# VH-VL binders against Mediator of RNA polymerase II transcription subunit 18 (MED18): the designs that were tried, part 45

Target 1, 219 residues: Mediator of RNA polymerase II transcription subunit 18 (MED18), of Arabidopsis thaliana (Mouse-ear cress) (q9sjz6)
Amino acid sequence: MSMECVVQGIIETQHVEALEILLQGLCGVQRERLRVHELCLRSGPNLGVVSSEVRLLCDLDQPEPTWTVKHVGGAMRGAGADQISVLVRNMIESKVSKNALRMFYALGYKLDHELLKVGFAFHFQRTAHISVSVSSVNKMPKVHAIDEAVPVTPGMQIVDVTAPATSENYSEVAAAVSSFCEFLAPLVHLSKPSISTGVVPTAAAAAASLMSDGGGTTL
Short names: E, the ipSAE of ESMFold2; O, the ipSAE of OpenDDE; V2, 0.75 times the mean of E and O plus 0.25 times the DockQ between their complexes.

## First folded at step 18 (VH-VL; framework fv_roconkibart)

Design x5 (from w8 with heavy chain T53S; at its last look DockQ between E and O 0.61; V2 from the best seeds 0.73)
Fold by ESMFold2, look of step 18:
Structure x5 (fold): chain C 219 residues (1-219), chain A 119 residues (1-119), chain B 112 residues (1-112)
Amino acid sequence: as target 1 above (219 residues)
Amino acid sequence: QVQLVQSGAEVKKPGASVKVSCKASGYTFKSYAMNWMRQAPGQGLEWMGWINSNTGYPKYADKFQGRVTFTLDTSISTAYMELSRLRSDDTAVYYCARDDFWSDYFDYWGQGTLVTVSS
Amino acid sequence: DVVMTQSPLSLPVTLGQPASISCRSSQSLVYSDGNTYLHWYLQKPGQSPQLLIYKVSNRDSGVPDRFSGSGSGTDFTLKISRVEAEDVGVYYCMQSTEVPYTFGQGTKLEIK
């Protein structure tokens, strides 16, 4: 089974440069630019017994935009999560073509909301493959109007730390993520995201709320 | 083919201890948790706690805190429950049951181990 | 601790007739992820409990479709559309929304 360990935090934009410098020193790899159009699709009751959520990610930092589908499942709970300082959740990720959006619509999925994430990331191997991203989260006033995107939470950026795991090694991966995050503690506090959103609660709630509220409304 | 095989019935005196084993087969032992329940004769089920086979971390229901210990031997895919300072009201069938880390229902149960505590 | 209360505790049923078992919790079983961790088990005479229904309404593999679960919040129901001889035993609801995990008292289903 494919899963990931996740922690998140918030940093004020004025401190992002200091965090980038710290990450460059800790990770020992080149910074990568992050510019991702994220489409959250949800199935309704009409798709049968269980509704599901899918995220399509378009990487805009490529000469030709590339698409990834990310199916985010449930989080570990009970015994699995006990005394584990990171969120562990099911996650399937694979590369797809731009036709994937039309395919999910044909399957009965609906666009719930969309976001543009802009910032940077580091991808490195320590004990596990760890990815760190620092980004602003932006909404579009019109569907797919990426060029018109505006910040959801001005003056703040989201810090995401993720690492892939399996059901056999997840406690080791979680320990690696926690150990790494201790080095970031001077600049940002990283913790389990909200289980209901799987993202920083205020940013995720704001993004979902604004996308739901503004889906058909223009001002 | 998932199977949980428990150790045989035991008769104990008050004040003694008992250790029940639960040998797992047919799945990756470290990818699940082991829960322990008991059922007094003619009574309902009572959850005693769990042990996470990945971390080795146990959790005990408050009622049993201080008297029960869960341990593992991962080399033989076996979980153990030890209950100390036995009383006559500890007479019960003790069950191990597997849960996943996601939905926390018990999909496979051991056959049960009768522990009788009498003077 | 969440108290789980089943009704009835004894359920004599004629073969081929429907049966209904209620389970009520002392507090909502909806977890922060929106799921409801309420499960049903059957303990047949002389056997270990076996899973029937998980998360309110999902049948476990191999469970006949005459079994169905429903409910929300604090009130839950297990229904058997047509009782068969093999359905005899004690039915338990259990919550795993929070620790300690707790069971109902059990409902003994018998053929009359």
Scores: ipSAE 0.691, ipTM 0.858, lowest interface PAE 1.1, mean pLDDT 87
Fold by OpenDDE, look of step 18:
Structure x5 (fold): chain C 219 residues (1-219), chain A 119 residues (1-119), chain B 112 residues (1-112)
Amino acid sequence: as target 1 above (219 residues)
Amino acid sequence: QVQLVQSGAEVKKPGASVKVSCKASGYTFKSYAMNWMRQAPGQGLEWMGWINSNTGYPKYADKFQGRVTFTLDTSISTAYMELSRLRSDDTAVYYCARDDFWSDYFDYWGQGTLVTVSS
Amino acid sequence: DVVMTQSPLSLPVTLGQPASISCRSSQSLVYSDGNTYLHWYLQKPGQSPQLLIYKVSNRDSGVPDRFSGSGSGTDFTLKISRVEAEDVGVYYCMQSTEVPYTFGQGTKLEIK
């Protein structure tokens, strides 16, 4: 089974440069530009036993924009999550055509909200393949109006640390991610993306909440 | 098919320890958690705790903290529950049951192990 | 700890008649993910418990459709539309929303 380990945090824009420098040193790879148009789709009742979300992502930094669909399942809990500082969830990702959105609409999915994430990312391989992204979250005043995007959380950016995993190695991957996050701790607090942990919501979560409510208010 | 086979009945004296085994088969052992419950004669079910069969991390109910130990032998897909300092009120049928890491319900149970504590 | 309270504790039923068991929790069982981790088990005489319903209303594999679960928040119900002889046993509700996991007292279903 395909899984993903995830931690997320927020950082003030004034500290982003310091974080970039730190990441450059830790990862030893070149920074990649990040410009992603994200569509979050919702279906009626949860499909199956575990709640899931469908996300369509368009990489706008490519000469020809490419679309990826992410099916994000529920997170491990109980014994699966206890004493693990990283969120582990089911996740399936695949490249899709630009017509994928139409397909999902035909299947009964609806657009919950859309975001434009702009920033940078590092991808590196150690014990696990770890991706770190630092991005501003932006909303569109009109659907698909990317050129009119405005910040949802001015002065703040989200930090995402992700790593693919399987049912066999998720504990090792989680450990690797956790270890990596310790190096970032001086600049950014990273935690499980969960509202139940008492952790301050991430900029992305806050943005999503605001967008889902149909509000145009910035944090 | 999924099976959980527990060790046989035990008779112990007060103050002794008992170790119950639960051998799993028919599924990927490390993809689930093993939970332990007990049931005193004529009474209801009581949750004792779990162990993650992948990480080996246990969690114990407060009532049993310091007196129960969950362990694994992953090479033979077996979970163990050891209860020490036994008392007469520990007399019960002990069950192992698996749950996945998402839904936390017990879909398969062992047959139970009767532990009798008597002088 | 979340206290689970079942009612009735004893349930004599005539074959073919419906049965209903209530389970109440001392606090909401809705988890942060929006799911409610309330489950029902049946322990037949001399057997291990077996899963009937998971997450309020989902029947486990092999469970007849005469069994149904419903409820929300703190109030839950297990219903049997037509009781059969094989339904005799003790029914338990269980919550796994919070640690420690806790069971109801059990409801003993008997045939009149």
Scores: ipSAE 0.839, ipTM 0.926, lowest interface PAE 0.5, mean pLDDT 92
ESMFold2 (binder alone), look of step 18: mean pLDDT 94; pTM 0.954

Design x6 (from x1 with heavy chain K59R; at its last look DockQ between E and O 0.48; V2 from the best seeds 0.69)
Fold by OpenDDE, look of step 19:
Structure x6 (fold): chain C 219 residues (1-219), chain A 119 residues (1-119), chain B 112 residues (1-112)
Amino acid sequence: as target 1 above (219 residues)
Amino acid sequence: QVQLVQSGAEVKKPGASVKVSCKASGYTFKSYAMNWMRQAPGQGLEWMGWINANTGYPRYADKFQGRVTFTLDTSISTAYMELSRLRSDDTAVYYCARDDFWSDYFDYWGQGTLVTVSS
Amino acid sequence: DVVMTQSPLSLPVTLGQPASISCRSSQSLVYSDGNTYLHWYLQKPGQSPQLLIYKVSNRDSGVPDRFSGSGSGTDFTLKISRVEAEDVGVYYCMQSTEVPYTFGQGTKLEIK
């Protein structure tokens, strides 16, 4: 089963340059520009109670923007999460056509909220493939009004650390992610993006909570 | 087919230790947790704790802290429960059961191992 | 610890008649993810427990549709629409929302 390990944190904008320098040194690769339009969809009443989220992501830096669907499942809990500092969850992604949103609406999904993430990313390959993104989270005052996007949390940026894993190697990947995060600890506190941790929600989580209407909107 | 096969019945004296094995088959061992329960004669079920077959991290119920140890031999897909300083009230059928990390219910159980503690 | 209380503890039933078992928790079993981790097991005489219902109302594979689970928060119910001879045993509710996991006392279903 396809999974990912995830930790998330918040950093003040004034410290982002320092983090970039640190990441550059750690990863040994050039940063990649990040500009992603994200649609978060929720299951309608006809799909039953699903704890999973469907996200449609569009990379706006592509000559021809392409959409990716990301199915984010529930996080491990109990024995699966105990004494692990990284969130492990089911995750599947696939490239989809520009009509994917219509398809999901036809299936009964609703738009919960949308975000524009702008920033940069690093990829780190060692024992695990670790991706680090530093981005501002922006909301659109009007649906799909990307050019009018405004920061949800001015002065703050979200740091996401993710790594793909499987049901067999997730502990190793989690350990790798945890170790990697130790290097970033002086600049940013990274933790499980979960309410159960008692940690203050990240900018993205805060944005999601603020923007979510519980039912979504159908186009 | 998923199977959990436990070791045979044990008779122990007070103060002794017992080690029960649970051999798993029919699934990826490291993709699940193994939970341990016991049931005294004519009584209900009691959760003792779990061990994550991937990480090896155990969690023990407070009642058994310092007296029970969960271990793994992943090479043979086997979990072990060792209970030390046995007393008469430890007489019970001990069960291992599988947990998938997500739903935390026990979908497959071992056949149980009777441990009798008598002087 | 979450205390699970079942009622009744003894349930004599006539074949073909319905049965109902209640399980109450000392606190809400709703987890932060919105799920309720309340499960039901049946232990037939001389056998290991077997899963019947998981997460309040989901039947495990192979479990007949005469079994149903319901409830929310702290109050849960297992129902058998038509009791059969093979349904004899001890039924346990269990919560896995919080550690330690805890079981109800068990309800012994017998045929009159």
Scores: ipSAE 0.848, ipTM 0.930, lowest interface PAE 0.5, mean pLDDT 92
Fold by ESMFold2, look of step 18:
Structure x6 (fold): chain C 219 residues (1-219), chain A 119 residues (1-119), chain B 112 residues (1-112)
Amino acid sequence: as target 1 above (219 residues)
Amino acid sequence: QVQLVQSGAEVKKPGASVKVSCKASGYTFKSYAMNWMRQAPGQGLEWMGWINANTGYPRYADKFQGRVTFTLDTSISTAYMELSRLRSDDTAVYYCARDDFWSDYFDYWGQGTLVTVSS
Amino acid sequence: DVVMTQSPLSLPVTLGQPASISCRSSQSLVYSDGNTYLHWYLQKPGQSPQLLIYKVSNRDSGVPDRFSGSGSGTDFTLKISRVEAEDVGVYYCMQSTEVPYTFGQGTKLEIK
């Protein structure tokens, strides 16, 4: 089973440069620019009792945009999650064509929300393959109008730390992520994304939840 | 084929300890948790706790905290439950059962181990 | 602790007739992910329990379709459309929404 370990945090924009410098020193790799259009789709009632999340990611930092689908399943719970400081969830990703959105709608998925993420990322090996991104999260005033995007939380950025895992090694991957995140603690607190009603939290849902009013997505 | 095979029946005196083994086969041991339940004669089922075979971390129901210990030997895909300071009301059939890390239902159970505590 | 209450505790049924078992929890079994972790087990005479239904309504592999589960929140039902001789035993509901995991008292199904 393919899965990932995830933690998230929020940092004020004026502290992002300090975090970037810290990450450069810790990771020892070149930062990459991040500009991604994210479409979050939820399974409808006709796909069964269990909700699942599909994210269509369009990498806009290329002359010709490329598309990736990320199927996000349920989060680990019970014995699996006990005493684990990160969120562990099922996850599969693959490259797709630009027509994937139409295909998922035909399968009964509905657009839950969409985001434009702009910032930077580091991808490196530290006992596990860890990806760190720091980005402004932006919403579109009109569906798919990425050129008109506005910040969801002005003056704040989302820090995402993820690492792929398997059912056999996830505790070691979680420990590696947790250990790495402690070096970031002077600048940002990273923790499990919050979980609600069977939908795995997104950056936008997490930000909205932290601001005390978690609604406002399309179904 | 998934199978959980438990150690044989035990007769113990009050104050003693018992250690029940549960040997797993047919699946990747470290990818699941092992739960322990017991069933007193003629009674229903009672959850005692779990041990995560990936982390090695146990969790005990409050009723058994301080008297029960769950351990693993991952090299032989075996889980153990040790119950100490036995009393006559610990007489029961003890079961191991597998759960995945996601849904927490018990899809495979051991055959049960009768532990009789009598003076 | 979540208390699980089954009704009836004893259920004599004529072969070929339907049977229905109720399970009620002392609090909602809906978890933060929106799933309901209510499961049903059958313990046949002299055997260990076996899974029948998981997460309210999903039959385990190999369980005949005459078994069905339903319900929501705190009220759940297991139904057998036509009882067969092999269905005798004690039926347990269990919740795993919250630690400690708890079982109902059991419903003993017998053929009249």
Scores: ipSAE 0.720, ipTM 0.870, lowest interface PAE 1.0, mean pLDDT 87
ESMFold2 (binder alone), look of step 18: mean pLDDT 94; pTM 0.954
OpenDDE, look of step 18: ipSAE 0.847; ipTM 0.933
ESMFold2, look of step 19: ipSAE 0.681; ipTM 0.855
ESMFold2 (binder alone), look of step 19: mean pLDDT 94; pTM 0.954

Design x7 (from x1 with light chain V99I; at its last look DockQ between E and O 0.54; V2 from the best seeds 0.72)
Fold by OpenDDE, look of step 18:
Structure x7 (fold): chain C 219 residues (1-219), chain A 119 residues (1-119), chain B 112 residues (1-112)
Amino acid sequence: as target 1 above (219 residues)
Amino acid sequence: QVQLVQSGAEVKKPGASVKVSCKASGYTFKSYAMNWMRQAPGQGLEWMGWINANTGYPKYADKFQGRVTFTLDTSISTAYMELSRLRSDDTAVYYCARDDFWSDYFDYWGQGTLVTVSS
Amino acid sequence: DVVMTQSPLSLPVTLGQPASISCRSSQSLVYSDGNTYLHWYLQKPGQSPQLLIYKVSNRDSGVPDRFSGSGSGTDFTLKISRVEAEDVGVYYCMQSTEIPYTFGQGTKLEIK
């Protein structure tokens, strides 16, 4: 089973440069530009036993924009999550055509909200393949109006640390992610992106909540 | 097919320890948690705790903390429950049961192990 | 600890008639993810418990459709539309929303 380890945090924009420098040193790879148009789709309550979310992501930095679908399942809990500081969830990712959105609509999915994430990312391989992204979250006043995007959380950026895992190696991957996050701790508070932990919602979660409510208010 | 096979019945004296085994087959052992329950004669079910078969992390119910130990032998897909300082009221059928890391229900159970504590 | 209270504790039923078991929790079993981790088990005489319903209303594989679960928050119900002889045993509700996991007292279903 395909899974993903995830840690997320927020950082003030004024400290982003310091974080970038730190990440450059830690990762030893070149920074990649990040500009992603994300569509979050919601289906009716009966998508299965475990709550899931479908996300369509378009990489806008490619000469020809490419779309990826992410099916994000529920997070591990109970014995699966106990004493693990990283969120582990089911996740399936695949490249799709630009017509994928139409397909999902035909299947009964609806657009919950859309975001534009702009920033940078690092991808490196050690014990696990770890991706770190630092991005501002932006909303569109009109659907798909990317050029009119405005910040949802001015002065703040989201830090995402992710790594693919399987049902067999998720503990090792989680450990690797956790270890890596310790190096980032001086600049950014990272935690499980879950309300169950009692942690403060991330900028992304807050943005998503505001967007889902149809609100245009910035945080 | 999924099977959980437990060790045989035990008779122990007060103050002794008992170790019950639960051998799993028919599934990926490390992809689930093993839970332990007990049932005193004519009584209901009591949850004792779990062990994550992947991480090896146990969690014990407070009632048994310091007296129960969960362990694994992943090479043979076996979970163990050791209960020490046995008392007469520990007389019960002990069950192992698996749950996934998502829904935390017990879909497969062992056949149970009767542990009798008597002087 | 979350206290699970079942009613009735004894349930004599005539074959072919419906049966209903109530399970009440001392607190809401809705988890932060929006799911409710309330499950039902049947322990037939001389056997290990077996899963019937998970997460309030989902039948486990092989469970006949005469079994149904419902409820929300703190109040849950297991229903059997037409009781059969093989349904004899003790039914338990269980919550796994909070640690420690806790069971109801059990409801003994017998044929009249």
Scores: ipSAE 0.832, ipTM 0.916, lowest interface PAE 0.5, mean pLDDT 92
Fold by ESMFold2, look of step 18:
Structure x7 (fold): chain C 219 residues (1-219), chain A 119 residues (1-119), chain B 112 residues (1-112)
Amino acid sequence: as target 1 above (219 residues)
Amino acid sequence: QVQLVQSGAEVKKPGASVKVSCKASGYTFKSYAMNWMRQAPGQGLEWMGWINANTGYPKYADKFQGRVTFTLDTSISTAYMELSRLRSDDTAVYYCARDDFWSDYFDYWGQGTLVTVSS
Amino acid sequence: DVVMTQSPLSLPVTLGQPASISCRSSQSLVYSDGNTYLHWYLQKPGQSPQLLIYKVSNRDSGVPDRFSGSGSGTDFTLKISRVEAEDVGVYYCMQSTEIPYTFGQGTKLEIK
């Protein structure tokens, strides 16, 4: 029932300012600061035969940090994905308390990895509710050591374009996302992200997946 | 609750065309794909292709490419399969079946439509 | 095209006894997302096919637990722990990992 359309790309840090200016003009809304701590959890063998992925997101750009849980499900394939230029996947997102991490550990989930994403986002409505984020992806040398985070791929940033969809309207949402992405083509190539194993890739892994599946980026 | 009701049996001459309807009820038609299969008398099942009720995009198995057309009338939740230039070996029961874009299995099937091609 | 081969093609069985049907594919049915798109259907006499098992081992709603599916890669098995009279019909495996979707030849289960 709840799903999202997703495309992803890579941009060199030296071109991020130009992309921000372009997005400012295209989106017509205020830029929002993005500073999010992501904890990626995976179910262990004891939960069942099929692994599932949960992301706990802490928004650090607020007076009091808030937590959300994002359960990323399977992607459309077959007839649903045929001739669709974006990834369409199941996704459920809910606000949670900081105690959610302990709850998932008790359920048998294990911390797979954690990331700090720092950058900016635009949230706007054209024909669909589109979110665009441009961020550096950073890892922590120590568990939860956010202040010591270092870039996974220095000199590169991830561009994510997402829009919520339903099973009734997803083709319209996909078309809106594709149309929007055409305006970004001079600076960044956006395509379906890889769906292998359902793990959130690092910036280097994302770049490799995009080059493998969709052809060359601007790099 | 979910139901797929197909049009009645047809008898056709070689070289003619046939159009089989599949009326859906009990679910949101645009949220699924409709697949078409056939089964010759005493034989197994053969996939003919799909049509995505959300996008309207059909896909045909290569064997039927150029002879089969899938269409929709979403206002009455109905899918259609038209097979042209019929031959005697097109004699079969034709089925519609639903899939949900994710699982790619057929959870509900129509009752089948016998198409007989004979002189 | 992925060729699906079932054995046996004819399966006479005594009521209350177990039954086992093999399905082999000409190539791996594991998709890039890690799922295996191998499904089982039962066509009872005079009826349309009905879903039994999806993605190797998941029973459809209302399917008795005496039915189970297993396997990986290219080799799959449907088992019925205790055959009942209502289980008579033709069993088909199907793959939907690649188009065209393809079915096995069918296994006709009959009571001796």
Scores: ipSAE 0.725, ipTM 0.875, lowest interface PAE 1.0, mean pLDDT 87
ESMFold2 (binder alone), look of step 18: mean pLDDT 94; pTM 0.951

